VH-VL binders against Myotubularin-related protein 5 (SBF1). Designs and how they scored, part 7

Target 1, 134 residues: Myotubularin-related protein 5 (SBF1), of Homo sapiens (Human) (o95248r204to337)
Amino acid sequence: SLPVSRCSVALLFRQLGITNVLSLFCAALTEHKVLFLSRSYQRLADACRGLLALLFPLRYSFTYVPILPAQLLEVLSTPTPFIIGVNAAFQAETQELLDVIVADLDGGTVTIPECVHIPPLPEPLQSQTHSVLS
Short names: E, the ipSAE of ESMFold2; O, the ipSAE of OpenDDE; V2, 0.75 times the mean of E and O plus 0.25 times the DockQ between their complexes.

## First folded at step 2 (VH-VL)

Design x12 (framework fv_daxdilimab; at its last look DockQ between E and O 0.04; V2 from the best seeds 0.00; counts 0 for: pae O 12.1 > 2, placed apart)
Fold by ESMFold2, look of step 3:
Structure x12 (fold): chain C 134 residues (1-134), chain A 123 residues (1-123), chain B 110 residues (1-110)
Amino acid sequence: as target 1 above (134 residues)
Amino acid sequence: QVQLQQSGAEVKKPGASVKVSCKASGYTFTSYGISWVRQAPGQGLEWMGWISAYNGNTNYAQKLQGRVTMTIDTSTSTAYMELRSLRSDDTAVYYCARDQYTFGSRVSGMDVWGRGTLVTVSS
Amino acid sequence: QSALTQPASVSGSPGQSITISCTGTSSDVGSYNLVSWYQQHPGKAPKLMIYEVSKRPSGVSNRFSGSKSGNTASLTISGLQAEDEADYYCSSYAGSNTWVFGGGTKVTVL
C-alpha cells in the first residue's frame, strides 16, 4: 500500500499522463490559475492533493480550494493564482475564463488557453524530474 | 462587408452623460465582443472596456469603474457605451471596435473599428 | 496595473527596416501571447496590423512582422514606404479580461 501522498501523485499521473502533470507543475510554480474538473469529489480532492505534494518543499500560499461549491464560482474570476476543483456539472460556467488552465480529470486532458504562456523547465532539470517521478 | 457605424458627434456640459451607439453589420454580432477605446485630442489610445455580445458580460478599465456602462441590443446588432458625470478631460473621440474574441476561441485583437464619435465636454 | 512603454518616435529611410519596442511587465506581455499592434494615420481610426504577437490579419503586408522576448514585444516594418508614416500602438492582455495600450510611437519616413 502506498503512502497517502504518493497515492495521490500516482493517481494524478495515471489520470493525466506525464506531460500534462509536468505542465500543471510548471503552471503552479509560475503562479498560474489551475482548475480541476471532475464529476467525482474524490478525484478532485486527490488531484489537488497530488499537485500540492509535487510542490512539497514549496509551501503553496495562494488560493487552494479542492472542492469549490457552486455558490462561490465567482472566485474563479479572482486576479490571484489558484488551485481549485469544481464539479464538472458546472463546466459550462467555466467556459468564459480566458486565463485559467483546465484539467479535466474525467477525460484525462489539460487545456492551456492560447493566451497563457507556461515557461518550460530547463532541460537538465526536466530530465531529472522525469527520472525521479516516473 | 463588416462595418461598425457609430452615432454622431455630441457636445455636453460637465456633469452630464453621453451614450454612444455602435451598429454592427456584415457579420454574426453575437459571436464577437465589442471594445470601446477613446482618444483625447493629441493623445494616445485608451482602452475603456469590453462587452461580450454573446452573453453581455463586461469588463471595464479600473479608471472608469462606476462611471461607464456598456450594453448590447442583439435585436438591432447595436452596442452602446454610456459615460456619466462627464468632465472636460473626457473630451475625446470614442471608438467601438470588434474584438476577434469569438465563442470558445479566446483570440483577441480589434480587427474592425468604427469611424469614431467626437464627444466634447465644455461649459 | 501595468502600462506599456513605447519610444516616442522612430525614423527610417525608404527601403530600410525599423523596429518599434513595446515593454510591459511579467504580468502582461510576459505572461500572455496576446500582443497586438495598430497603425493610425492622422484623422483615421486605428487599423490592426498584428495580433497574438506575430499573426497578420488578411490584407496586411508581410513587411509587417511581430515578435516578443521576455517582457518586450517588437513590431518590425521592412521595406519602409512613405505610407507607413503613422502612429503605432501596441496593446496587451493584462489579465482578468482587461487590456492596456502603449503610449504610441510616431514613425517618420525620411
Scores: ipSAE 0.005, ipTM 0.590, lowest interface PAE 10.9, mean pLDDT 85
Fold by OpenDDE, look of step 3:
Structure x12 (fold): chain C 134 residues (1-134), chain A 123 residues (1-123), chain B 110 residues (1-110)
Amino acid sequence: as target 1 above (134 residues)
Amino acid sequence: QVQLQQSGAEVKKPGASVKVSCKASGYTFTSYGISWVRQAPGQGLEWMGWISAYNGNTNYAQKLQGRVTMTIDTSTSTAYMELRSLRSDDTAVYYCARDQYTFGSRVSGMDVWGRGTLVTVSS
Amino acid sequence: QSALTQPASVSGSPGQSITISCTGTSSDVGSYNLVSWYQQHPGKAPKLMIYEVSKRPSGVSNRFSGSKSGNTASLTISGLQAEDEADYYCSSYAGSNTWVFGGGTKVTVL
């Protein structure tokens, strides 16, 4: 459903800003680990859905868990790429991760570890994105 | 009806600050942004900046950087624009306008405008 | 950010068609299809007439149309009416979540 996807993408941009979302987009495309944090499960679900929708028409083939159960936090240590949402209550556990990009949905920030290098998208990506998704 | 209601006219002295309010109604406040545009007497429109009503992210015109602060109060659906260190050339009608998001970009222009707030700076 | 360039004034007789140009750079008008046009009558707030180069908001007359070529956007008013006499401003997205306005054009109906 295109309308739902459009809304989720728009919401993601509003939550994190264009620069951050594009960074996450590039990160996902280049097979990096993306972790969303929020105390709201709805925000986690929406953010993950938004990022996934943004990758369309590419199909994300790696680990995708919008809401990771607390019992499965060890999954964050996987060597494979992922898009995962975790309740911010477990933020302390995520701080130990050295190669995971963390998007704090509540704070509206994205933290890219020093060892992670995300290739930038050339301009005018914003215009192109609008053209494709509008 | 979608509308933006702005605060009344202000008279300030040089060096003072002014804070203009813009109350939104008739739509979901947090789903849009607010741009501020000013117009000096007999002059054109000047974009001042933008704020997201969703998360409070802001972008200011470079020439106003450091002197302007935009904020929002989601509980009252109100946007605020504060301009500090006022000088005579800040005399203008200040408009707030709804600025819609489209995939993180403002693409639909400023489709709803307040009536404007006259700010006069004089010694 | 420099302002977009508009003619200071444009005039026409009732029923005529007039065009207002808005020239930017490759960094704004030339880069994005995000040009807007605003109509402003004396003592009134601006009104959105065109957005995204050529789209009209609901309630805006189809006499108003927009186009773009290269770094120049254009607003055309067909069937010019007395009520069209106003100032018209173009605006373009300029990247980094910023907008830039043109200097404005005064349209006079003779």
Scores: ipSAE 0.000, ipTM 0.610, lowest interface PAE 12.1, mean pLDDT 90
Fold by ESMFold2-Fast, scan of step 2:
Structure x12 (fold): chain C 134 residues (1-134), chain A 123 residues (1-123), chain B 110 residues (1-110)
Amino acid sequence: as target 1 above (134 residues)
Amino acid sequence: QVQLQQSGAEVKKPGASVKVSCKASGYTFTSYGISWVRQAPGQGLEWMGWISAYNGNTNYAQKLQGRVTMTIDTSTSTAYMELRSLRSDDTAVYYCARDQYTFGSRVSGMDVWGRGTLVTVSS
Amino acid sequence: QSALTQPASVSGSPGQSITISCTGTSSDVGSYNLVSWYQQHPGKAPKLMIYEVSKRPSGVSNRFSGSKSGNTASLTISGLQAEDEADYYCSSYAGSNTWVFGGGTKVTVL
């Protein structure tokens, strides 16, 4: 629901900070691959839900799996955009993916591969979004 | 000298399998990936797939999925590409190439190429 | 299907500059800064000339330069020389650890 989604959005900002969340938001809007890593399944579920909530009322039409089982890691090689969470215990298996944006929830970092081009949000939308989220 | 040495020419009948080898020398084999690219006579380059020499992870071109297998032998610094259920349109020169990709670096470019292996599929 | 579009041939005179285009889609050239260019002389294996859109490997002449705008990458050869006569292929990352090639361009030095 909306109250639960608002809580998840707040947690995402506390975990990653505003700049990183904006990067993930732009990535999701431009149909890139977003991977959340955490040792905590709760953090993975909350982060994925939070990002989805930020896209509201836009419907995310691609692969959405907040907690991916280790047996299904091959899904990360899909040619389509996604929002997926993976336990950090399996981080090594993800490092050979060239086009995946990795949000490390435990470290509070977002790594955008140099090979990925994310168009910036048009002004004034980018400035307005930053101001609202600040 | 950094080199990739490929196995010799092969002639196969339709329905057979071929396995091409690519022996690396002059660099740390496990620090790079190996891409396989083929070229039919008089035609352009076609990417077939990639394998990590670090851990053996593979990714194959969609049209070859189910017919191609790529493997490595780290003890001999050799990569292999096996193509099954051969058709006449599989006749091509098959190249292996070192990808500048190192585990975790996400940098790419095929900077060293083998001489190519001609595979002829005819009845 | 998602193969990149290149002109079949380009020609120039010694000392001139030529440019080869490589047009893809938003899911390859437009989304990634992983465009490479390869030179192939008859009967030889390809040679990497440009990687990551604009970077040159050691030993490649600075007469070769690469660029990208939107869904189109370009290779420019300045000061054209007889030994530049070859086929040139572009390649782009296409997502999910896969790559695609262009159809190739035959460069003729008149």
Scores: ipSAE 0.016, ipTM 0.682, lowest interface PAE 7.9, mean pLDDT 86
ESMFold2 (binder alone), look of step 3: mean pLDDT 90; pTM 0.928

Design x13 (from x08 with heavy chain D99G F100H S101L G103S Y104S L105G T106W R107T A108Y I111L; framework fv_daxdilimab)
Fold by ESMFold2-Fast, scan of step 2:
Structure x13 (fold): chain C 134 residues (1-134), chain A 122 residues (1-122), chain B 110 residues (1-110)
Amino acid sequence: as target 1 above (134 residues)
Amino acid sequence: QVQLQQSGAEVKKPGASVKVSCKASGYTFTSYGISWVRQAPGQGLEWMGWISAYNGNTNYAQKLQGRVTMTIDTSTSTAYMELRSLRSDDTAVYYCARGHLYSSGWTYFDLWGRGTLVTVSS
Amino acid sequence: QSALTQPASVSGSPGQSITISCTGTSSDVGSYNLVSWYQQHPGKAPKLMIYEVSKRPSGVSNRFSGSKSGNTASLTISGLQAEDEADYYCSSYAGSNTWVFGGGTKVTVL
């Protein structure tokens, strides 16, 4: 499972770049809401897995849904932290989310709402993250 | 002129329902949201909920969940707030207020209606 | 949700500076840079004075300034004038498309 985890992490860095991935890592660690968008269900699954792999050995205790069904989009308005993937066909439904960090895997962008404060990456987690990438 | 015009004062019996309107003009209605905020006599401001004029999605204050419904009519650029099962402690001035939308939502209220007094008495 | 805590009243003399505090929790004021301040004169609707902690809308005097430290936001009115006598409310985004208001502060110009 380590080879699979490394592959998922590498793909995430390839799609978003190191700065964006570090922002997502810090956001997940500080209990923010992370939403992945892609037209590819495979990319959604890979990105969500990659983010969880970056948190290892920490367990993610909140809502984790790599591919959210269209009938459950209201879950994006929940008060609890999450890591969720949504097909980009439903991107318009995400426009009104105030505190959700949106990672567009197809466009290679991460949008952090002005209201969200992500603290600097602490040691030793920064060293651990770089070790996985090495 | 950029403004929100609210319907006139209402007097209701306990147990009745009231529906307040808020007509927008001077801006693109569907590019913003509308929040409802009330103020009981001599008391502070209380947020009740919001509605997106873009898609009609709503979010209500927990204590009002089940008693309040917010709707929009895009053809008339009007937002509505209906409050059911009225009690004497629902007596208040009800304001509609415009919220600025970002790509991820709205955060503050820059344009306010003048308020609608709703009195609930027997 | 708990309302934000403001002092009931603050007073000052013309020309002086006054500060109004607005204390929330880590889940609202402490988590988001989305604090706004509203001025309300008797019988009138609230008027936006400050948004996003420290920003002023066009037409609002630079005598009004906002700041935030931890879970506490502050509104400062410098060069206090008679027309500043009003009720002032803070508001914060509280997550999940929810907002909360402070209890309000009556400003009296002596």
Scores: ipSAE 0.000, ipTM 0.548, lowest interface PAE 14.6, mean pLDDT 84

## First folded at step 3 (VH-VL)

Design p06b (from p06 with heavy chain S56D S107D; framework fv_pimurutamab; at its last look DockQ between E and O 0.05; V2 from the best seeds 0.00; counts 0 for: pae E 12.1 > 2, placed apart)
Fold by ESMFold2, look of step 3:
Formats: structure tokens, C-alpha cells, sequence
Structure p06b (fold): chain C 134 residues (1-134), chain A 122 residues (1-122), chain B 107 residues (1-107)
């Protein structure tokens, strides 16, 4: 059977598209805050695991919470980098976050706040990655 | 006004296939979450799956291999493809729109179609 | 997956009586329960959102309560149009599941 991480990576690209996934990859590498939203708990776990699998062999050393309970939403205001998933039923509490990159797994969009700059991959690598992953 | 109209039901033999349609009006299917729910005669309601605004889908475990939800944005319509049908698939099939009213709400079905009947028998 | 058990299966009452319908979850669902009404030959109608919040246009005789595993739908004084089947639905965990229903029928 296929490794779970490989399946999760494929699903992540299906949900967001190659350009958005590469943006999240660069954001994670440059220690930014990444929030996944979905109505599906299974999708949240798979997306978070997929992003980690994409980082392999790098070990992610900041806050990693695939499914954040509603009682702990204040964690999203922390100054440290994270990869966190929140059920979209609670998304209104996430609308005032000024420095958090939001990936809407159900809408297929990634919103990067104005104050956040994500360096792109070098052009040859970005084009090559698109070709390999398409 | 919001409306959903299912069609494509009928009599099929066991092992057969059928494609149901859900025509939506009064809202855009590509900006909403739409679910499929069924009800066997004299029985309760059973959730089948959902299509998200971005076009991705989730299903109940028993339906992942046999049922496929899809969408045609130009026709503002959704489809349920059902394969390898069995007698226990005999039911009225509904499409239902998920209402979103505030941060703490979700997965409530505020508009339903009238349903289309699928009968699986020899 | 979460099993919702509704009781009683059938409730035989007369117009003007109070109806009390139970929904019990196999594990805690917090307050994430919705209630629907279904008349014969019709689609379900949303009544109550998240245990206690009436949907738009639902009359005040319908109320919901409960949290955790035990939930109640109350119809304070039955009207002729209230004789129908009622379903609870949870949204705490995938897959979404419904209870087996409570039929409220005229005595």
C-alpha cells in the first residue's frame, strides 16, 4: 500500500494546487505561521501531515497541531511559528490574525497577509517542481 | 429564492449504475458546500458525502468506492454517480445546501431538494 | 463514527399536548446537534441548530436543550402540522450521522 505521507502530499496538491502548496512549503521553511481551515477533520490532519512530508528530510521543530480545539484558539496569536489546523466551523475567530498565512482547504485558496513576505523558490527549481508534480 | 431539484432516479437492477442530478438556483454551487443524503423507505436519514466550494469531496466510508460526487459550475448543477448498486441502495436521494450563519455554525442543511427515488430490484 | 439513539421511536399524542424527544450520542458531541422535522413525502426541514438555536422562521413552541451526550427537543403545545418524524444530526465528527428518528403521531 502507499505510504500515508505520500498520499497526504497528493491530497494537499489536489486541494490547493501546485502554486499554493509551494507557497506554503516556502512559508514553513522560512518560519512563518501556517493555518489550515477545513470542515473535515480528516482533511486537516492529512494537509498538515502532507506539508510535513513535503519538508522531509527536514524536521519541523515549531508548534505543530493538526487539529486545534476551539478552547485553544488564542494559541494562534502566539509570536512563534506554527503549522496548525482549525475546523472551518470556527473560522470567524481566525479573521483578525494579521501575520498568519491561511490555507482554506475547502475553497482551494491561500491568503497571505500584506505584512508577510514569502520568498519564492529559485526560478529553475520552482519550474522543475511544477513539472515533476503535475 | 433558493431551490434544489434532484432528478435521474428510477428502477435499476442490482449491479447497475445510475447518475443523479441536482439543479441549483438562487445560489452558486461553486461558492457553497452541497451534500447528498439518502433515506430508505420507512427508514432514517443517511449522509453520503459533500462537495466543497473548491470542488474537493468527502464521503461516508461505505460510499467511497461506489459513489462519486461531481459538479458542473456552468450549469450550476451537481451529480451523484452510483455504481455497483445493491438492494440496500433503494432510497430517496436528496441534495442539501449547508447553511453558514456564524463562526460556530456548520453542517446544518438549510435547503433541501424534494428528492428522487432510486429503486434497485430484479 | 458517532451513533445517535433517539427515543422513543414513536410518540402518540393529541394536539395541544407537550412532546419531549430524546437524542443520545455514543460519545460527547459538545453542543453540535441539529434537529430536523420531516413530514410524509417531504424533505426534512431544519428546526434547531447546535442544540438550542432555532432556525429562521421556526415557531417558539420548538425548543432544544442539552450538551455532551444527552439532547432534548421539546414541542410545548402540539399543532396539527407538528405530527411528523424528527431527526437529530451531529456535526462533531466525520462522518456526519443522523439518529433513527422519533415519529410523533396523532392518537
Amino acid sequence: as target 1 above (134 residues)
Amino acid sequence: EVQLVESGGGLVQPGGSLRLSCAASGFTVSSNYVHWVRQAPGKGLEWLGVIYSGGDTDYGNEFTSRFTISRDNAKNSLYLQMNSLRAEDTAVYYCAREGYYDFWSGDQFDYWGQGTMVTVSS
Amino acid sequence: EIVLTQSPATLSLSPGERATLSCRASQSVSSYIHWYQQKPGQAPRLLIKDASNRATGIPARFSGSGSGTDFTLTISSLEPEDFAVYYCQQRSNWPLTFGGGTKVEIK
Scores: ipSAE 0.005, ipTM 0.551, lowest interface PAE 12.1, mean pLDDT 84
Fold by OpenDDE, look of step 3:
Parts: structure tokens; sequence; C-alpha cells
Structure p06b (fold): chain C 134 residues (1-134), chain A 122 residues (1-122), chain B 107 residues (1-107)
């Protein structure tokens, strides 16, 4: 079962909803690229922290940058998996990314590109997770 | 030095309202998770709620309708608004910072205020 | 909610003796248990994080163990300043909950 009592995780669920958070969880586990967007650096830090907490006890071993400096936006074009937060002021630069899952923390939405396929949680794990988190 | 100082406690009649304050120093409230915990006289500890660094809040199920947690970033303080107070709300009220040591840790309270006493009585 | 039952309610011991405190959860909480110490007229103080990790500044005589539903706080040799009430707290499920506490008093 997923941890449900950690504060950072709870915040992430409240921000994006159960379905979206589970998608991001599965995306991270299956080595996809996850990008968080927000005008708030604090929201970025909290969201990234929340997603890492969900992966417990697995240790995330790929690129993790809660707040990416504007000077390093080219890092988003890396072929390796990552969890990165970027200020929404640079949203235009992220629109060209075709293989990156984008979580808009301000809008509460997650956009999965058509070319990205995230495997769903198997039943009954998915149903149980929803039941526990609801 | 990290410090939390509660204030605003006192005597209030049943059905009344009271707003408690927690003044923080040595850390920034808006950059941390801060909780409220209470303790009735001679009893144990009871978790009331939390305000996240993002400003969102969560509460124990028994308190969502009567209690509200907020903060003032300029004053580096948080508050507990309590409405429709009952005799069973009589307790020492603590604010406590959630310690952050790594991304696996959480929900441990590493710094506490000394508490403020609230007495609800007719 | 998860109910934490602490036993015994009161533990009467002498300085130098070993203290063993129990915390039992109504359901598995993995290792997500914290321990606190509270002296009369004071706020609680964090002792142990996640079942077995001593908090900063906590003496080595304090130790925690356990997983699942059964947890133990051990004080290897009681010092005069250790006579207090001890609480366990779980972070496995919302809402966060505390045990009823164990009072360690001087015999």
Amino acid sequence: as target 1 above (134 residues)
Amino acid sequence: EVQLVESGGGLVQPGGSLRLSCAASGFTVSSNYVHWVRQAPGKGLEWLGVIYSGGDTDYGNEFTSRFTISRDNAKNSLYLQMNSLRAEDTAVYYCAREGYYDFWSGDQFDYWGQGTMVTVSS
Amino acid sequence: EIVLTQSPATLSLSPGERATLSCRASQSVSSYIHWYQQKPGQAPRLLIKDASNRATGIPARFSGSGSGTDFTLTISSLEPEDFAVYYCQQRSNWPLTFGGGTKVEIK
C-alpha cells in the first residue's frame, strides 16, 4: 500500500487528486520524465518532496531537481528519467517537450503526452489504493 | 534558535469562540509544516491539524467544522480559530513544528511551544 | 483511526533500573512510530523517530524497536531526569494519533 499519512504526500493528493498522483507515481516507477510547474517555488519543492515520499521505500536514483534554474532549462531535453520542478513563468519552454509528463500545480492538472504510456496499477491494488486514500 | 510561543488562551463560555496565536522564531512558518496539538488536563496528546508550507490545511475529523488554522507570513505566526467551544475542549494547546530531515522522514514534531491553556466553562 | 495502546499505564522503578515501555497499534503501521517524553509542566520532547532512530541530543540510554503492530521504548538505566510520561505516535494513516502514555514514576 502507498503511504497516506505523510504530510507532503497528502498535500500532493490535495493539489492534483488521487488519479493524477497515482499516474505520476507509476510514471516515476516506470522511469518516465516528470515535470512540475508552478509560479510558487514552494509548491514545486513540496510537490517533488511528496512524489519522492510516495516512492518509499524505493530510493529514487535519477535526476531530481525540485527547483530548476532558468539557465538549466536544456536539462529537460535529457534522455534519462527525472523529477524536476520549473517555474511556470517558463512554461513556453516546456511546451516543446514531447515525452515529458507535465503536472501543473497551479491548475491542478496533469498532461500526459500521447507518446507516453504509463501502465496502470494492477487490480485490486488500484481499487484498494483509491479506497484507502478517499 | 528555534522557538514557538503560543498565546491567546483563557476562560471562555460554552458556545464561545477563541483565537490562539503561535509566534515562531528561528525558522520561517511559510517554509515549514506546523501543527496544532492539544492536551486535556491529566490526559494524553491529541492532534488537531496542520498547515502546510503551501498554505493548505488538514484537520482531524472531529475538528474540521469548528477549527480553522491560518497564518500570517509577515508576522511569522500561525493561528487556531476555535468556534462553538465545548467543555471537552478544555486543554493546553501546543503548536509544533514538523521536523524535516530527509524526504523519507515526516510527521515528527521536533520543536514545541510551551502551550497556552484554554478553559471552557460556564 | 489507528488506536495506539500503551502499557503499562504506570511504571514504578528506581534510578538505575531498566525501563521497558510498550506501544501496540490496532493495525500495522510499519515502522512509522515516533516516541516523545513529557515532563510535568513542559511540552513534549521528541525522543525516537520511526521506531528506532534517536532524535538529535537524545542520550544513548534511550532506544526504540519494533515493527508492524508492536513497538518498544527502552531506557537501559533510568536517570532521575527520566521520570516522566512517554507517548508513542503513529504516522501511518490519517489522522495522526498518539498513545495514551506511560508514566514512569520513581518507586
Scores: ipSAE 0.016, ipTM 0.674, lowest interface PAE 6.3, mean pLDDT 90
ESMFold2 (binder alone), look of step 3: mean pLDDT 90; pTM 0.915

Design r01b (from r01 with heavy chain G57D, light chain S33K; framework fv_recaticimab; at its last look DockQ between E and O 0.07; V2 from the best seeds 0.00; counts 0 for: pae E 14.5 > 2, placed apart)
Fold by ESMFold2, look of step 3:
Structure r01b (fold): chain C 134 residues (1-134), chain A 122 residues (1-122), chain B 112 residues (1-112)
Amino acid sequence: as target 1 above (134 residues)
Amino acid sequence: QVQLVQSGAEVKKPGASVKVSCKASGYTFTGYYMHWVRQAPGQGLEWMGYINPNSGDTKYHQNFKDRVTMTRDTSISTAYMELSRLRSDDTAVYYCARDLRYFDWSSPFDYWGQGTTVTVSS
Amino acid sequence: DIVMSQSPSSLSASVGDRVTITCKSSQSVLYSKNNKNYLAWYQQKPGKSPKLLIYWASTRESGVPDRFSGSGSGTDFTLTISSLQPEDFATYYCQQYYSTLTFGQGTKLEIK
């Protein structure tokens, strides 16, 4: 069977599609806030590991919490970048986050707030990255 | 190909227990929840619960919670369902079924076992 | 907890007929965040395991013929079989997977 990290990357692409995953990758590289939502705790953990695996060999130095307990939802209001997973049962608590990019793993969508701008990769690198990751 | 192969038919007396096995092949066993569903003769489908085969965590429908135990052995990719204190109305075909989506308990079932007939009679 | 009610309980039809089966849930199975209806349809032939036909209310599973279609949202759902074929005579079940999984009681489709 494949190592867990490679399975997590493959699942991330299958759940969100290439365009969405590249948006999340660029968001993480440019110090944005990324929130994963799912009704499955395992799916949250795998998606966070998958995004982190895409960033390798970069050490992610900001908040990384694959499964945020309901008691700690106020962490989502932090001014610092993060990669955090939250169970979709608490989705209502995430509706007012104006600067957080939300990836809904259950629906396969990524919502980028209007006030957030994620620069694309330079054209040659973006094309090369797409072909390698597809 | 994905396959779920269940143990053979069983005949039990009231008050006994039955343990049905479901051996998975053709996919990563620990990557998908496994559900158990039963069907009494001439009746519809009744969901009994699931197991997360990675962690061993379970969730049981209220009607079975005090009598059912779901387990697994990851070394042989096999899930088990044990129903205790059997009654005659537990006579049914018991199915294992796999989630369509990776680790999504809120999922339809894309692969089913062939079913195990359990007959409870005196 | 969510009760699924199918109609009719049984139905007789001829090859080539259009068949419609309905399923109603006691609560909405639409998840507003992803706009998906957590509803599936299964086909079961006597002595066989159920076979998944439709999920997300309207998405056909791989290998399911185009004559099968699903529609509806919220609490009211429909399975339609256009131009019935001999292999389509079976019992059909709806299932919600929004909250604890429940099935409808089935609709038996028989040849007339």
Scores: ipSAE 0.000, ipTM 0.562, lowest interface PAE 14.5, mean pLDDT 86
Fold by OpenDDE, look of step 3:
Structure r01b (fold): chain C 134 residues (1-134), chain A 122 residues (1-122), chain B 112 residues (1-112)
Amino acid sequence: as target 1 above (134 residues)
Amino acid sequence: QVQLVQSGAEVKKPGASVKVSCKASGYTFTGYYMHWVRQAPGQGLEWMGYINPNSGDTKYHQNFKDRVTMTRDTSISTAYMELSRLRSDDTAVYYCARDLRYFDWSSPFDYWGQGTTVTVSS
Amino acid sequence: DIVMSQSPSSLSASVGDRVTITCKSSQSVLYSKNNKNYLAWYQQKPGKSPKLLIYWASTRESGVPDRFSGSGSGTDFTLTISSLQPEDFATYYCQQYYSTLTFGQGTKLEIK
């Protein structure tokens, strides 16, 4: 399980970059809503797995759905934190979400709504993490 | 290296529109918000609004929401700010600025364009 | 909107002087979850774009000299130049980025 997790984490950093991944990490830790978008279900699964692995040994206790079925898109409107993957074909439905952090795995970008404030990693953890991963 | 290069100076008449461009390079254009700030001669900095280059979402200051339109062309990493119904008090230097607020744990405006002078006169 | 008020609007000083500029926000820009102040300071010289100096109220941007420091929390902030250098004569702006973005009216630092 550890080797698989390591690969998933590495892949996530490759796809989104160190800065974005750390943002998502902090977002998840501080109970924000994280949405992954991709046209690839494999990328969605890997990204969610990667983020979950980063949270280890903390157990993520909120909604975790690596691949959300299209018929359940209303779940994205939940007031509770989540880590969810959605096919990019439904990107339009996600654009109206005001308080959800959206990670576009295909574009390698993260969109954070203005109303969402993600706390940074505390020093010196922040600097050390960047140094080690860069 | 990160660079924001803006279009050249504009001279417009009252009632006209002006569209200023800001071409970004050295980073992932769609990854960071782009803000627009203007400065009238001898005056302070005035925030106009921002655009999310990834989604195209915008937020405008109340003073400009009826006259300003911010857009982007991701294929050429360029942001645009169009101001319509120009009046003399729109005469100012207009800046684009990159926002790193949520990504580098820094202040939003770490890089600025060189500014575009817009002069509105009859 | 959060209103940013700087003081003074202008001041004259000499090279070597200790200079302090204050900025007050109409609302707190301290985020309770991370205990950080969403406050920045910029320097602008005539005919040039603003330059970021300080962010998170007290963190210096890369390349900014040690003589520049920021302090404060909540609604009251201060930019200090410990020993003024000739290149420091400029206009300084505070900015909050806690809720949307707003600038102070600026402080023009002139040579005495």
Scores: ipSAE 0.000, ipTM 0.610, lowest interface PAE 11.1, mean pLDDT 89
ESMFold2 (binder alone), look of step 3: mean pLDDT 92; pTM 0.941

